VH-VL binders against o27280. Designs and how they scored, part 309

Target 1, 266 residues: o27280
Amino acid sequence: MDSMNVPEVLEIKRIVEESESVKTFIFSWDFRREVRPGQFVMVWDFRDEKPMSVSLIDPVRSEIGISIRRVGEFTDRVHGLSEGDLLGIRGPYGRGFELMGRDILLVGGGIGMAPLAALADEATARGMRVDALVAARTADELLFLDRLEAAGVNISTCTDDGSCGFKGFAHERLLTLEENHDMAAVCGPEPMMFQVMRILDERDVPAQLSLERYMKCAVGICGQCCLDDTGFRVCAEGPVFWSQELSRVREFGRYRRDPAGRRVPW

## First folded at step 11 (VH-VL)

Design Z20 (framework fv_libevitug)
Fold by ESMFold2-Fast, scan of step 11:
Parts: structure tokens; C-alpha cells; sequence
Structure Z20 (fold): chain C 266 residues (1-266), chain A 123 residues (1-123), chain B 110 residues (1-110)
């Protein structure tokens, strides 16, 4: 695998403006190389390299898409690029989502909808029923609604300010939705993900959570790792984790449970 | 619907050039989503990919390292076909030769195959 | 020698489940999609599985593919006499810059 860990310089084929702050950069891709929803690539602007989730996987057009939110110097520079400009792409890396069952729930917050949009495309292509809860601070930050609708996804929205759909947080909206799903996939701000995971755990719905902060760990940039009883290494197995794996390793700093299920302080 | 029809001599002398043609019906050799492959099969080597040609904004050719110095795969848009030329053949090149389409290319595998041509390299 | 390793033979009886393995490395199956082909005597290979686990139109659902790490598997459930054939896996190999095939598995229906 070491010999395949070399950046390719690729031409930006197309740019889609998803919102005022988010753009999807589309590149030709050799689909002999496996790319799965939930995986990421390292994007290199010849000055800095940053991990970005794959948001479009289109083997019919031989295209991948990478959605980037403008949040700092690197992303500001990348947003200033045009079709025909060059970027270095290395990867893909990390564990992608696993699909199981017939009915799935996607819960995405802000830019966290990017890897989930790719997953929605694959799930619908496989004949699965897909429900998506798309959450953001405001209506202008809801992403990929047209793309999800075109794919046949059943969409629910919520915004913190009530500008579109349910007024409130994703976990509050989730409590008003049906409970019949074989699995869930969740990506967004960690506080949102923790609350959503708790509800899905109570409903006995297995969930996969994408932790963007672990993307660098998956490619060996982060030297820190934690192990559970099975020898699971958090930094090597990310960014997608099953809720059972994540709960056992972190308990999100709140508490752990003894063998009888009782809460025990750390 | 899509069919690949192979033609070419079944006997070739050592040191000569092996030439085969694959005629395409129901699709275009310049289809921007297809790739056109040559594969051979022998008892000693099994299935062996030889190379492919495909059109993006220009013709792209990729060849297996084992034959790269001797092989040419040529598309012909006017006749809607593609050919294999393999130079300086030896008895080790004796095999059944197949042409095959990938559509869409890369991800979807080789979905349509020609009937195969047994080529014997003998003096 | 084949780059991808398959057992040379497999067998089963009608109605049973048969599994055929395909083992590779990080330069091929570990990073690239796996395909499976069926070859009946005297005919060209026929695509059975692409993209690790997808079936082309017209391939019965009793054929399925899977991939884990550097290995792949083809499963045939409800085995039928007409499944007696040679089966080949295929992937791409980065170090060879080309497609590679397994050595093939001759499936006998007893």
C-alpha cells in the first residue's frame, strides 16, 4: 500500500456551488480503484494538505466529488480556484460505511451531509429505502436536498432557528420520526452525533458515526491511539465507527457501564 | 444487443506478427464510457489481460507489462472496430484470444465478449 | 503463476451452497474492485459479479460476491447442474499497472 500513497495531480473538471460557503470539486477518477462512501482523501493545494470526505461517487461518469466548506486560509484558497486548475489528491483512506438491511436512516448536520449524500446514492442504487434527517443552523446551511430528492430519498429537515422544517436540534426532530430502521449513519457536529447516538441506542438501531477529527489519525499523521478490550485502535480504524465500538472506547467522557449495566464514573 | 465479432488467421509462424480484429455492433468504438480489451487464455498461463484502448478527449492505450514492447491495440472509428497486433510471436503466444468491452469502463467489468479465436504459433 | 490465488477445484451437490475464494494483496484486491466470471466449456467468459458484490442484469441472485481486506469470495447457493463451469476472479494490480486474473476454479456438480 506504501507505493500507492502518492498524490496524483488532478484537474478540477467541474465546480458545483452547494451554498454560499460550500463547493463541490469534481474530478475524473479511475474506478478500478475502490472508493466507498465515508472514505476521505487528502487534498493538496501545493502548500497545505487537508483531509476531505468524498461526497460524490459516480462510476458512470467516472467522477468523484469533494465538498469543501470555507472555514479558514486553506479552504479560502481552494474556493478561489476555477475549473481547469490543479489540485493534488491522495487516497482514498479510512473505513467507509457498511450497508445492511433494507431500511436505513441518515442523520447529517451541515457539511456532515457530504459523505452521507454519497452513501444515499449507493443505498438507493441498491434498492434500499432511505430516510434522511438533514439538520443545520439555518435553511441556507441545509445541503444536498435537491440531490437527495432526485435519488428518491425521504427527507426531513430541521434548523436551529426554524427557518426550514422543524425548529430545533437533530435529536429533537429524531424523537418525532418513525423507529423502524435496520441501521443508521450519522455525520455532523459531535454534540449532535452524541445525542443522536443515544436515541438510536435506546431504539436498538445499530449506527455508524463518522468522526471527521480522526481522519488524520487514519493516515498516520496522529501518533495517539486508544485500545479497547479487543485491541481496537481508534486512530487506525476511523473515521467511521459503529456506535458499539465508539461507546466502548470513549463513553464520550460521561460514564461507563459495569457488566450489570449500571453507570460508573470514570 | 451489443455484439463483438472476431476475425483473423488461426495460424501464425514464429517471429511474425499476430493480427486480429474485433468488429463492434450495437455500440461505438469511440463511446466515451466504454473501454475495449484484448485477453488471451492458455492452459499454461490461464487468463491473461493484454491491454485496452478507450476514448476520453483523445485515445488512451494501456498494455500489460509482459507484452508492452510487442503489442499495439488500434481503434478504427470508420469501420467501428479495434485490432490487436502482437509482434515477434513465439509458441508461448499460442492461446485463445478474446476481445471484450467494459461498459461503463473501469467499475463495471467486462460485460460483452467476442467468440474467441484460437491462434496457434507453429512453423 | 497467477497473481490472484484461487483453489483449483471445488465441488457440491444440487441445492447446496458452494464458496470459491480469491486471495490477493494490498497492490490489488486490497485497493481495487473485484470481478467474477463464469466460463462454460467452449465458450467465452461471462461476467457474474462486478464492483465486489454487484450483479449484472440477468445474473440470478443465488450468485453473490464479497470482499474483506485482501481476499474476495464468490458464493453460489441452490447449486444447479448448469453451474458446472470454470470460475475466475479479476482485479487490478497497481504494481503491474494492469488487470490480473486468478488461476480459475473448476466447479464440479456431483
Amino acid sequence: as target 1 above (266 residues)
Amino acid sequence: QVQLQQSGPGLVKPSQTLSLTCAISGDSVSSDSAAWNWIRQSPSRGLEWLGRTYYTSKWENEYAVSVKSRITINPDTSKNQFSLQLNSVTPEDTAVYYCAREYPRDYYGMDVWGQGTLVTVSS
Amino acid sequence: QSVLTQPPSASGTPGQRVTISCSGSSSNIGSYYVYWYQQLPGTAPKLLIYGNDRRPSGVPDRFSGSKSGTSASLAITGLQAEDEADYYCQSYDNSLSGYVFGGGTKLTVL
Scores: ipSAE 0.735, ipTM 0.869, lowest interface PAE 0.8, mean pLDDT 87

Design Z21 (framework fv_libevitug)
Fold by ESMFold2-Fast, scan of step 11:
Parts: sequence; structure tokens; C-alpha cells
Structure Z21 (fold): chain C 266 residues (1-266), chain A 123 residues (1-123), chain B 110 residues (1-110)
Amino acid sequence: as target 1 above (266 residues)
Amino acid sequence: QVQLQQSGPGLVKPSQTLSLTCAISGDSVSSDSAAWNWIRQSPSRGLEWLGRTYYTSKWDNEYAVSVKSRITINPDTSKNQFSLQLNSVTPEDTAVYYCAREYPRDYYGMDVWGQGTLVTVSS
Amino acid sequence: QSVLTQPPSASGTPGQRVTISCSGSSSNIGSYYVYWYQQLPGTAPKLLIYGNDRRPSGVPDRFSGSKSGTSASLAITGLQAEDEADYYCQSYDNSLSGYVFGGGTKLTVL
């Protein structure tokens, strides 16, 4: 797989400002190569390489999009780039979401809406009914609402501070929804995902969850991608897991790893 | 209502150049989302992709390794067509030749095909 | 020889389910989309399935595609006499830098 493991230098075709802290970088893409929602690519700025989820998959326009939140030196440099500038892209990597049934629920928190926005596009193109619960700390951190609306998605919002939609957490909003779904896909902060998974499991809704926090390695080459009880490597066996797989992981929803690899409570 | 109409000789002598054209109606050969393919089919080799041409900001051509040294695929925007030239033909090049569109390119497969042209290479 | 492997023949009776396999490797099906084509006698191939499991407009829902790892499958449910044809899978191969086809499967009804 030589070409899949060598970065391809691509021109930034378009940049979309999603919020003050999030931009989507859009590139021309060869859609003979399979790209599924929930997969990620390695983004190379010619100094450092970081994993980023694919947030737009548009075979009609031959474009992919990668949404990046400004959180440190690498992302600050990338946010300083303009249309016409170059980035290296390698991948895609990881296990993507699987679609099943007719009615699906998406539950996203913050930047976790990025891979779910790509999934929403695929699900609606397949004629599925899509409900999205979009959660954030504040209204200005809600992402992709206009894109989801344009795709025909039924949207509910919630914010911790009540600045938009339901005041409270995603799992609290989910408890007020009485409709059932054939499957769910969940991506966001791990404590949110754990609470949402618990409710969906009680409702017998099969759920897929994306563990983006562990995507520090490329193709499973670092220890931080290893889950405690199961030994699963997120880059090799994830980042998307079925809820039944995650229910066996004692670390999920309770602990994270610091830079030294030590277990720290959320 | 997109249609592809093929034309060219059905008999070519060994060592000569095989030349076929594919005329396009209902779409433009320079459509940014399309790619224009040549495929051949023979009892001995089955379906064999030969190459494609497509336009983004410039024309790009891709050719199968097996024919790369002998093949040229050329778009003609003024006539809204694309052609196949295959040099130094041998009896092994005897096949039914098809032109086909990908639209949108890459992901959606070859959605429209020409009628096919039987080309016999014999002396 | 063909890069993608299909059984040379398959058969069924009207109303039954038939499946046709297509086997490849990590350089093709493992990384790239799979397409399926139907070829009736004396005609050009017709696109049945693109993007692993999607149907173009006008293709009956009796035809479905699937992909797992380095293999793909075409399923035909409620088999009809008019389904008697040759079926070809296609993908891209990165080591060959080109599209590749399976050897084809001749489906006989009855």
C-alpha cells in the first residue's frame, strides 16, 4: 500500500470558517479511493503530522473536507494558511461508520460533529431519515447546523449554558426524546459519549461511537491508542466502535491519558 | 439523454495504428465532473480498461500499463468528441472497443457506454 | 489473467437468490470502491452498482452490492429470466495505477 502511506501534497481549494475556532479545509480528491465517514487522514504541514477526521465527502464535486479546531501550535499554523497553499494528506485510515436501517440518530458534541456531518450527507443520500442532536458548551461552539439543515436533517440543539436550544447536556436532551431509531452514531467528549451510550443501550438502539481523543498515532504505532481492558488500538481497530465493544472497556468514560501516558480522571 | 457514438475502421493491419472516435451528445467532453474512458473486450482477455482523459483545470490522461507505450487518448472540445490511437497493433489487439463516461468522475462508475466497435487485426 | 477473481459461472431458478463473489487484495478492493456491471448478449455493459453498494436510477432493488475486506459480492434476489447475463466487478488497483475488472460470471437462469 505504498501510495496510501506516502503523503500527497494537495492545494487548499477552499476554506470554510465554521466558527471562530474551527475551519474546514477543502481539497480535490480521487474518489476511486474509498473514504468513509468516521475515517481520518494525517495532515502534514511540512513540520508536523496530525490526525484529522474527514468532515466532508463530496464525490459530486470530487472534494474532501477536513475540519480543524485551533488548539495548539500545529493547528495555529494550519489556521494561518490560505486558499492556494499546500498541505500533505495521507490516508484515509481507521474503521468508518456503518449504516443500517432507515432511521438514524446522530449525537455530536463540539468538533465531534465533523465526522457526523459527513455521515449525515451519506445517510440522506441513501434515503435514510436522519435526526441529529447537536451539543456544545455554548451556542458559538455548535457546528455544521446550516450544512445539516441543507441536507434535510432534523436537528435538535442543546448547550450547557442554555444559549441555544435545550439547556443541559446531550444525554439529558436525549432522555426527553421518545422516538426510537434503527441505529445511532455518537462523537464528542468521552463523558458525553458514555452517558449517551448508556441510554441507547437501555433502548436497544445499536450505537457506534468515535474515539477521536486516542488518534495521536498513525496506523496504531503509539501506546496511547490502546484501550485498557480489550487492548484495542484506536488507529488500527477504531476510531469507530460498536457500543457492545466499548461496554467491555473500564477506562471508557472514566479516565483519559496525560502526556506521560498516565491515567487521569476526566 | 447522454449518448456516445463510436466510429472508426473495423479492420486494421498488423503494425498499423488503430484509430477510433467517440462523439458525445448531451454532455461536454470538457465537463469538469466527467472522465472519458476506452475499454476493450476479447474472449482471451475479458474486459480490459485502456485509459481515460478528463478536464479539471487542464487535461489529464491515464493509461493502463499494458498499453501505455502505444496508446494516446485525445479530447477534441470543438467537435465534442474523444479519440483512441493505438500504435503498432498485433492480432492480440483484436477486440470489441467501447468508449464510456464516468459521471461524476471516479466514484460513480461508467454510467454511459458507446455501442462498441469490433476491430479485427489481421493481415 | 484477471486481477479480480470471480467464479466463471453461476445459476439459479426464477424467484431464488443468487450471489456472485469478487475477490481482490489490499491494492484494489481493500482500499478502493467496487462497481458491478451487467452485460446482456450483444450489448455494452450496463452499470448496476457503484460505490460498493449503491444503485443508479433505473436499476431494480433486486440487485445489491456489499464489500468486506478485500472481497465484494453482488446479490440478486427474486431472480428473473431477464437477469441471464454476464456480470463483471471492477475496482482500481494502486500497484497497476488503473482500473481492473474481474473475469466475469455467466449467470444462467433455469
Scores: ipSAE 0.675, ipTM 0.835, lowest interface PAE 1.3, mean pLDDT 88

Design Z22 (framework fv_libevitug)
Fold by ESMFold2-Fast, scan of step 11:
Structure Z22 (fold): chain C 266 residues (1-266), chain A 123 residues (1-123), chain B 110 residues (1-110)
Amino acid sequence: as target 1 above (266 residues)
Amino acid sequence: QVQLQQSGPGLVKPSQTLSLTCAISGDSVSSDSAAWNWIRQSPSRGLEWLGRTYYTSKWFNEYAVSVKSRITINPDTSKNQFSLQLNSVTPEDTAVYYCAREYPRDYYGMDVWGQGTLVTVSS
Amino acid sequence: QSVLTQPPSASGTPGQRVTISCSGSSSNIGSYYVYWYQQLPGTAPKLLIYGNDRRPSGVPDRFSGSKSGTSASLAITGLQAEDEADYYCQSYDNSLSGYVFGGGTKLTVL
């Protein structure tokens, strides 16, 4: 086995407070090793290991960033750490986003903006025009707006409660935006992604969607990650899928599975 | 623009130490983002990376396993240059030697190269 | 012998598409970025491609790189006489803890 499959114990170089519930943990990284937007790493706090998307890929500064939302015991412990503390990181794993064309649309909901922020950096560095629709429940949950603006991204916002930008859901906002994009990348809650996918499909915009649920395996192989009617394993064949692949999955946007394998509505 | 100028002897006798210098203009040898490489090229072995030096909070040196016991790469901040010393040379060390910059380090490859120095190891 | 395998030669006529392969393993190309260099006779190598598929400023878009699994390719479209040169791939190898080069491909424009 090589260093990709063994956790490296890395020092937290810097922590960025993105919101009350989200922090980005930044580590030095050797960029001879390939890392792509849309890939994930396993974060180990020396008790539990969880998959987290890479949200910053900065070969100029030799840094990667991992953005983590506080949602449970593991993430509460990680949020309690300080600069100089240690975490285990292994990976990267999974299929990343593919860039094509010149004009790119990003649609992110909540923490789903994390892998899309890394993609925005790469797309703008490649000379692509990037439009981002950033969606959240409230203004305080909109993420990465300053970073996207600094990268030269054209930003549209929406919040469910109308506290910033368009009042409504991402798919409702998308209907008011221009149709001319060569591809789209989408990441956020599955119900949001499903609605956005339908609109992009009607507009003949090829879309890539990131599904990061149920990833439990270092090597990306896990029966619990299997999608309902296609046999796709999110961590082995994803987490990024083309919209045409996901349109055939009954589970996508409708229900998920609990640890016992029972179907649970979104 | 950044330029690399190589200097050193073209002929070295077997068992002696080969010493080459690469002078840097337009950048600093202690630039946090750069790495400074030595590569050689021979008809029999093609391109061989020998090692690199770079500065972050301190100096780091990395050397190819094949030469690690005989090689030293030294930065010199006062002269803005870096050198290669290769001990106990044999005719198999006959090659064109190049210095090269990575900038930024790692991801971006070797973007600037010196002209090359032909070194012949012969008595 | 080189750690990365390239064909020793390739050829084409002006206007054609030529591809040069570079084959490695999981210890190098499978996990690490690939670079490509062009070497004209009597000159130092020149960086053509970094980060698998990116071009430095000044490199024509006729040159492109790609990577799949443990292999990489350099493609040259609209081949021109001045493209006649040696081409080298490079990656990092974790078992050797160092950069490694392919054996080089001599491209002849017929």
Scores: ipSAE 0.778, ipTM 0.908, lowest interface PAE 0.6, mean pLDDT 88
Fold by OpenDDE, second read of step 12:
Structure Z22 (fold): chain C 266 residues (1-266), chain A 123 residues (1-123), chain B 110 residues (1-110)
Amino acid sequence: as target 1 above (266 residues)
Amino acid sequence: QVQLQQSGPGLVKPSQTLSLTCAISGDSVSSDSAAWNWIRQSPSRGLEWLGRTYYTSKWFNEYAVSVKSRITINPDTSKNQFSLQLNSVTPEDTAVYYCAREYPRDYYGMDVWGQGTLVTVSS
Amino acid sequence: QSVLTQPPSASGTPGQRVTISCSGSSSNIGSYYVYWYQQLPGTAPKLLIYGNDRRPSGVPDRFSGSKSGTSASLAITGLQAEDEADYYCQSYDNSLSGYVFGGGTKLTVL
């Protein structure tokens, strides 16, 4: 189990603009320290701190990448930064994805593709066949397509408005696909994940899903990311869960808790 | 193919300085992707990491706490080699000494080793 | 004495599965990659496993590494006579700011 650490002040090595609202910030990383797809880091801009998924793991270049979507004050500030600027990074934390089998299905929605992109790189490097269902509201919000294609990933796209690929939701597209895989990894809006998990369960495909919750300590102490009835801490026992674990979580796909601890419906 | 060739005396007197050299072929000592290590092995202490040197825009050295006050690792770009200097040796420093490369392809595991050099500290 | 703890010896017959454990702490195995080395008599150590569970080119797939928590394990399936050697685990320790090795395990093929 990870302990709470003091953020390491790191220089932004470079910035990749993934979309209008998403940027990937790249940092030098000492690869003596383990980092796994599905884990997250706490990003500190010297005013506030937020959990962010690791989206790039490159030991050859000694780099990691953190993809951040512009959604509020904190991310607005971070998006205003330039190469050479400083951020505090502590971690990584949480349980990452496990890989098994030869064929893996990735189902991602929006910024949920961030940890899955890292997983795709690892899976491909290990010689696995990777299929990725990439979903977004519009074509402009589809993430990491060029990167995934370059890695040899077989990509299927899905957009709410039909601007690219299948018109509809990820679970609807999944229903049209007959092929089964040895395992699946899912990350995106929780309602999407809920529907996708149901389909995968019916098909007896082992699935891991990455949850997002409000996190404060990231080390399983404060309890703000606890899931109702189970006591699972997303920062400690997650954020990656097996479908069997999530089947026990009443709130999954239904609601989350805001910073004040109030129930907020999806 | 990367190879490491060690050289240096196998006998050192107490209080003197142990000096070894590791010549690199097939790679550059100033490669910004590799780190160059010294490790020793003895029956009493097992495998023991001593330190490393590597280049990333500038030269960096890291030393084990146990030998930090006595050790110096120096790269030589002109000869494409790096050396070990251990001062004030005692019989406790008797061991087989290895140089080894870390490489990012192997997540900085030590993927290439020298042939080893037995160094005996004796009066 | 070693920061990482290994059993001093292990044994098996040809064709058997043998596992070698490596126990550490949160300051090393718990946070850093684990490596395994094979050392044949009279030779330098050879990298066997890197990054917890990855095999370098030339290493047979009957060698596998795993890691859980603060412990790591090397598994050898289909044990062969040529596997008789010393095996060492290695990681990095944050508290010592340096690489650390296990005490080594002598594997005998009966």
Scores: ipSAE 0.912, ipTM 0.946, lowest interface PAE 0.5, mean pLDDT 95

Design Z23 (framework fv_libevitug)
Fold by OpenDDE, second read of step 12:
Structure Z23 (fold): chain C 266 residues (1-266), chain A 123 residues (1-123), chain B 110 residues (1-110)
Amino acid sequence: as target 1 above (266 residues)
Amino acid sequence: QVQLQQSGPGLVKPSQTLSLTCAISGDSVSSDSAAWNWIRQSPSRGLEWLGRTYYTSKWYDEYAVSVKSRITINPDTSKNQFSLQLNSVTPEDTAVYYCAREYPRDYYGMDVWGQGTLVTVSS
Amino acid sequence: QSVLTQPPSASGTPGQRVTISCSGSSSNIGSYYVYWYQQLPGTAPKLLIYGNDRRPSGVPDRFSGSKSGTSASLAITGLQAEDEADYYCQSYDNSLSGYVFGGGTKLTVL
């Protein structure tokens, strides 16, 4: 079990502009310390703190990357930062992805591709065949395509408006794919993940899915990220769950809780 | 192929300074992608990490708490080697001493070792 | 006394599967990568597993590493006579600000 740590103040080494709304902030990392795809860190800008997925793990360069989508006040401030500026980072936390088999399918939507990009790097480094279904609302929101291609990932794109690749949703595109895989990793909007999980279950493909919930402590103490009925804490037992685990979670794909604890529909 | 060749005396008297050298071939001591370590092994204490030196824009040293007050690890870029000095030795410092490289490709596992040097502390 | 705890000995017959455990704490194995080394008699340790479960080039796939919580394990399948050696786990300990080793496990092939 993870313990609560004091944020380490780190200098932003580099900033990569992934899209109009997404930036990857790169930090030096001591790779004596374990970091796994699917884990998250708490990012502190000295005013507020938010959980962010690790999207880059590079032991050769001794770097990690955190991809952040601009969606609110906190992320607005962070996006205003420059190389050389400071952020507080504590973690990593949570359960990351497990790799199994030889062929892996990645299904990602929007910023959900962040942890999957890191997973793709690890999988390819291990000699696995990686197929990635990358989904977004529009072509401009598709993330990490060049990076994935460079890593040898077989990419299929899907956009709601048809501006790139398959016109429709990720689960619809998945239905058109005949090939099965040894394992799947999924991350994105819960409605997408819910539909994708259903299809994968029908195909008997073991699947892991990464959930997003409001997190405060990140160490399983405060209960803010607790899932109804099961008692699963997304920060401790997750954020990566097996499909069998999520099948027990009533709220999955239906609603989440906001900072006030209220049910908010997807 | 990276190789480490150790040299130094195998006998040291109590209270004197143990001194060993590790010569590097196939890599640079100032490589920003490696760290250079000293480890010792004895029947009584098993494997024991002593410290490391590495270059990242500048030189850094890290030492084990157990020997921190007595140990110095120095790189020599001109000879492409690094050394170990352990002061005020006692019979408890008798061990086989190894130099080893950490390499990022192996997540900084110690992937290359020297041949080892038995150092006996005796009057 | 080693910071990481290993059984002092293990044994198996050719073809068998053997496992060697390595027990630590949250200050080391719980947060840091685990490495395994094989040491043949009269030789220096050799890196066998890095990053918890990765094999360097030249290491047979009979060797596998795993990690869960504050414990790690080395598994050897299809045990061979040449596998007779001492095995050491290694990690980093934050409280000691240094690398730590297990006490070693002597593996005998019967």
Scores: ipSAE 0.879, ipTM 0.931, lowest interface PAE 0.6, mean pLDDT 95
Fold by ESMFold2-Fast, scan of step 11:
Structure Z23 (fold): chain C 266 residues (1-266), chain A 123 residues (1-123), chain B 110 residues (1-110)
Amino acid sequence: as target 1 above (266 residues)
Amino acid sequence: QVQLQQSGPGLVKPSQTLSLTCAISGDSVSSDSAAWNWIRQSPSRGLEWLGRTYYTSKWYDEYAVSVKSRITINPDTSKNQFSLQLNSVTPEDTAVYYCAREYPRDYYGMDVWGQGTLVTVSS
Amino acid sequence: QSVLTQPPSASGTPGQRVTISCSGSSSNIGSYYVYWYQQLPGTAPKLLIYGNDRRPSGVPDRFSGSKSGTSASLAITGLQAEDEADYYCQSYDNSLSGYVFGGGTKLTVL
């Protein structure tokens, strides 16, 4: 179950500028309340509410972090805030990542590295070997590299333009990596995740994928449930799903739905 | 190594105040990361959390609803201890009383416990 | 009644696996971390598990915790005679604004 169904007004304790378009907002948190990597919170600026993945879980410092990319009016307003300002936080919500085995591969694209950064901290704290493939359009959009390095993560990078690491897409870079893993976790644009999932499935690596568009389904917001191939309406228990669950969702990585339920290509 | 040493009377008359003290060694009662708890154990109620005190920029106290009107937990930084006062005791307050530390507080549970003090409230 | 429900007793033989359940609701286990404590006769409780499934230093890996929905479990594998004790679960309850404990399970090693 969700831990809070009413927003709690929290003071912004610290802001970390991750890039020109991404900031992490850090709040004090009562760690009697469960927070798991892969879960999200609803962030309320007293006008609009949006789901944001938890990107830092630090029970030693009693802090959570929420990483936000500036992409529109809501996020522009939030990016204009300073330390000491207030935001409403409701949650956490959704299914968190499950860890198993000794080795994990993280594959993240852009802001999708946010929930994976929290997962990397958890996996390393549990003694797992962590390899991360961090993908972005350009070097300046690669996120959390310093944090991952500090955690002891083995990092590979790729950029569409070749400005850092491998020149190409995440799935193309993954094909050049021969490492075996007990599991994987993937978060980023759906087309990227679909391609990565297919490769991991062929390698018999169980993977968990985090889908931003299903966050609203997890909290019961009307009209955001996915439809399967049979026309049966399924309310997703996201945002994290096993690859075996997603392999049966025809929409995944191929098309999305508009508010009227019509198929729209990515 | 952190140790908690309890002291206080084992017999209290009904309607009087129960007073117990927990002396801390190896840590500070004002440690930013710690919380200091009182818990009791009786056959009728099992383990029952009574409350805690902790310091960040100021002191915070939290008390169980069942005892909130009668309980005070007081830190003493000069003696590095914290105490329990429970007013207007009844035979139902008969229990073994423990002090315990959380460190770091919240997530990590109660990692160090005092030896316990049996308190009998006579009829 | 205790807020969290445990079976009053459990038993096993040396070398076997025993599991102790702890049932709650959305106001406690469903939203908050679970802790487990072992209490030997005449002693204070000892922390066995925190954060649902984490062990403090010095606790054998034979002890493990898990949580699903509004319920938690403590599993003891390779049961040993010295494991005979009372076991308590703990969580936080939002409606009571405080920590809550299970009623305890007396584990007998046969």
Scores: ipSAE 0.782, ipTM 0.901, lowest interface PAE 0.6, mean pLDDT 88

Design Z24 (framework fv_libevitug)
Fold by ESMFold2-Fast, scan of step 11:
Structure Z24 (fold): chain C 266 residues (1-266), chain A 123 residues (1-123), chain B 110 residues (1-110)
Amino acid sequence: as target 1 above (266 residues)
Amino acid sequence: QVQLQQSGPGLVKPSQTLSLTCAISGDSVSSDSAAWNWIRQSPSRGLEWLGYTYYTSKWYNEYAVSVKSRITINPDTSKNQFSLQLNSVTPEDTAVYYCAREYPRDYYGMDVWGQGTLVTVSS
Amino acid sequence: QSVLTQPPSASGTPGQRVTISCSGSSSNIGSYYVYWYQQLPGTAPKLLIYGNDRRPSGVPDRFSGSKSGTSASLAITGLQAEDEADYYCQSYDNSLSGYVFGGGTKLTVL
């Protein structure tokens, strides 16, 4: 395997606590190597390896950041680490976001704001106008608001409980935002992304959606990353897909698959 | 305004050591954001990167594998310059040699170049 | 032979669009940023593009870069007589542990 498929052992340079459940781990990066918003890396704690989206790409400081939500044993162990500790990083992998036009809408739910925060930085650096709809269950779970504000992003917020911004779901808030955009990028829970995609399709706004499923395709074949109708593999063909591609996938936004391949409703 | 000024002999005999110097004005050789490169250009081999030196908390060097056994790139902070030594030269080392700055290092490319020095390796 | 492959020549007339290709592999362009340099006769190369598609200050917006997979392209729109020069792509190659250049493309403005 070439060197991009072998983990590099990197020192955690800095940790940013984004919320009670999310931390960003920052590493020095050799920016001769390309990293694009929407790509992911495999994070290795010397026991298990998991895919994580790149959330910070900073060639001026020579740093990348990886934002990790606490959801299980692996992420609990990683959250217990400190500055100066070591992690293995392999990659980057996957198709990143493409930018076109003069203005972009970002729609992020929960940890889905992580890859979109990196995209916001790139879009603003290119002189694009960036509007972001940041959605979460509660105000405490809204991510990257200070970073987006510092980048000059126009921010709308949406919480299920109404604790910050619009009270309701991302797609309900989007219906009240009537500005036209040259493109959109969307990342979050699949049911949210499906609803947002439908609205953007009706508005003739081309959208890219990031499907962040558990996968082991970088080290072998993994059925968990396959989509039903097309045979799409998230790590090989994605994780970023255009809305035109996803409109043909019957399972998108409707159900997921368990380890046995059985359909499970959201 | 940053400028790079090259000096060194234009004729070197086979088996001897080629020595060139690049003097820096308008910047410091120990600038922590810069890398200081040597590149050569010949009709037969085109543009070839030879290596660079840079400073963070200490000095580092990286060299192209094709010349790694024969090459040394050294900074001199007192004279604000960096040099190239290439040992055991052959006629294949005949080229125009350039020094160049990357600033900031890695991502941003080689933004300032010296004037070039034609080095002929012949008896 | 160069590690990165460019056509040896390209041509166009004033006002046209010209594209110069640069082909590599997964060990270089497929994983690393691409840079483009312009070299006028008797002068050192000048940086035109870094980071695949970014322009340094002072480079006209008629020059643009792009990258897809293991290939990159330099596009020149509104071609002008003073654009007649040699153009070189550059990337990093992991297997060689160093920067690598294309063979160069001589652009003629007809």
Scores: ipSAE 0.677, ipTM 0.842, lowest interface PAE 1.4, mean pLDDT 87

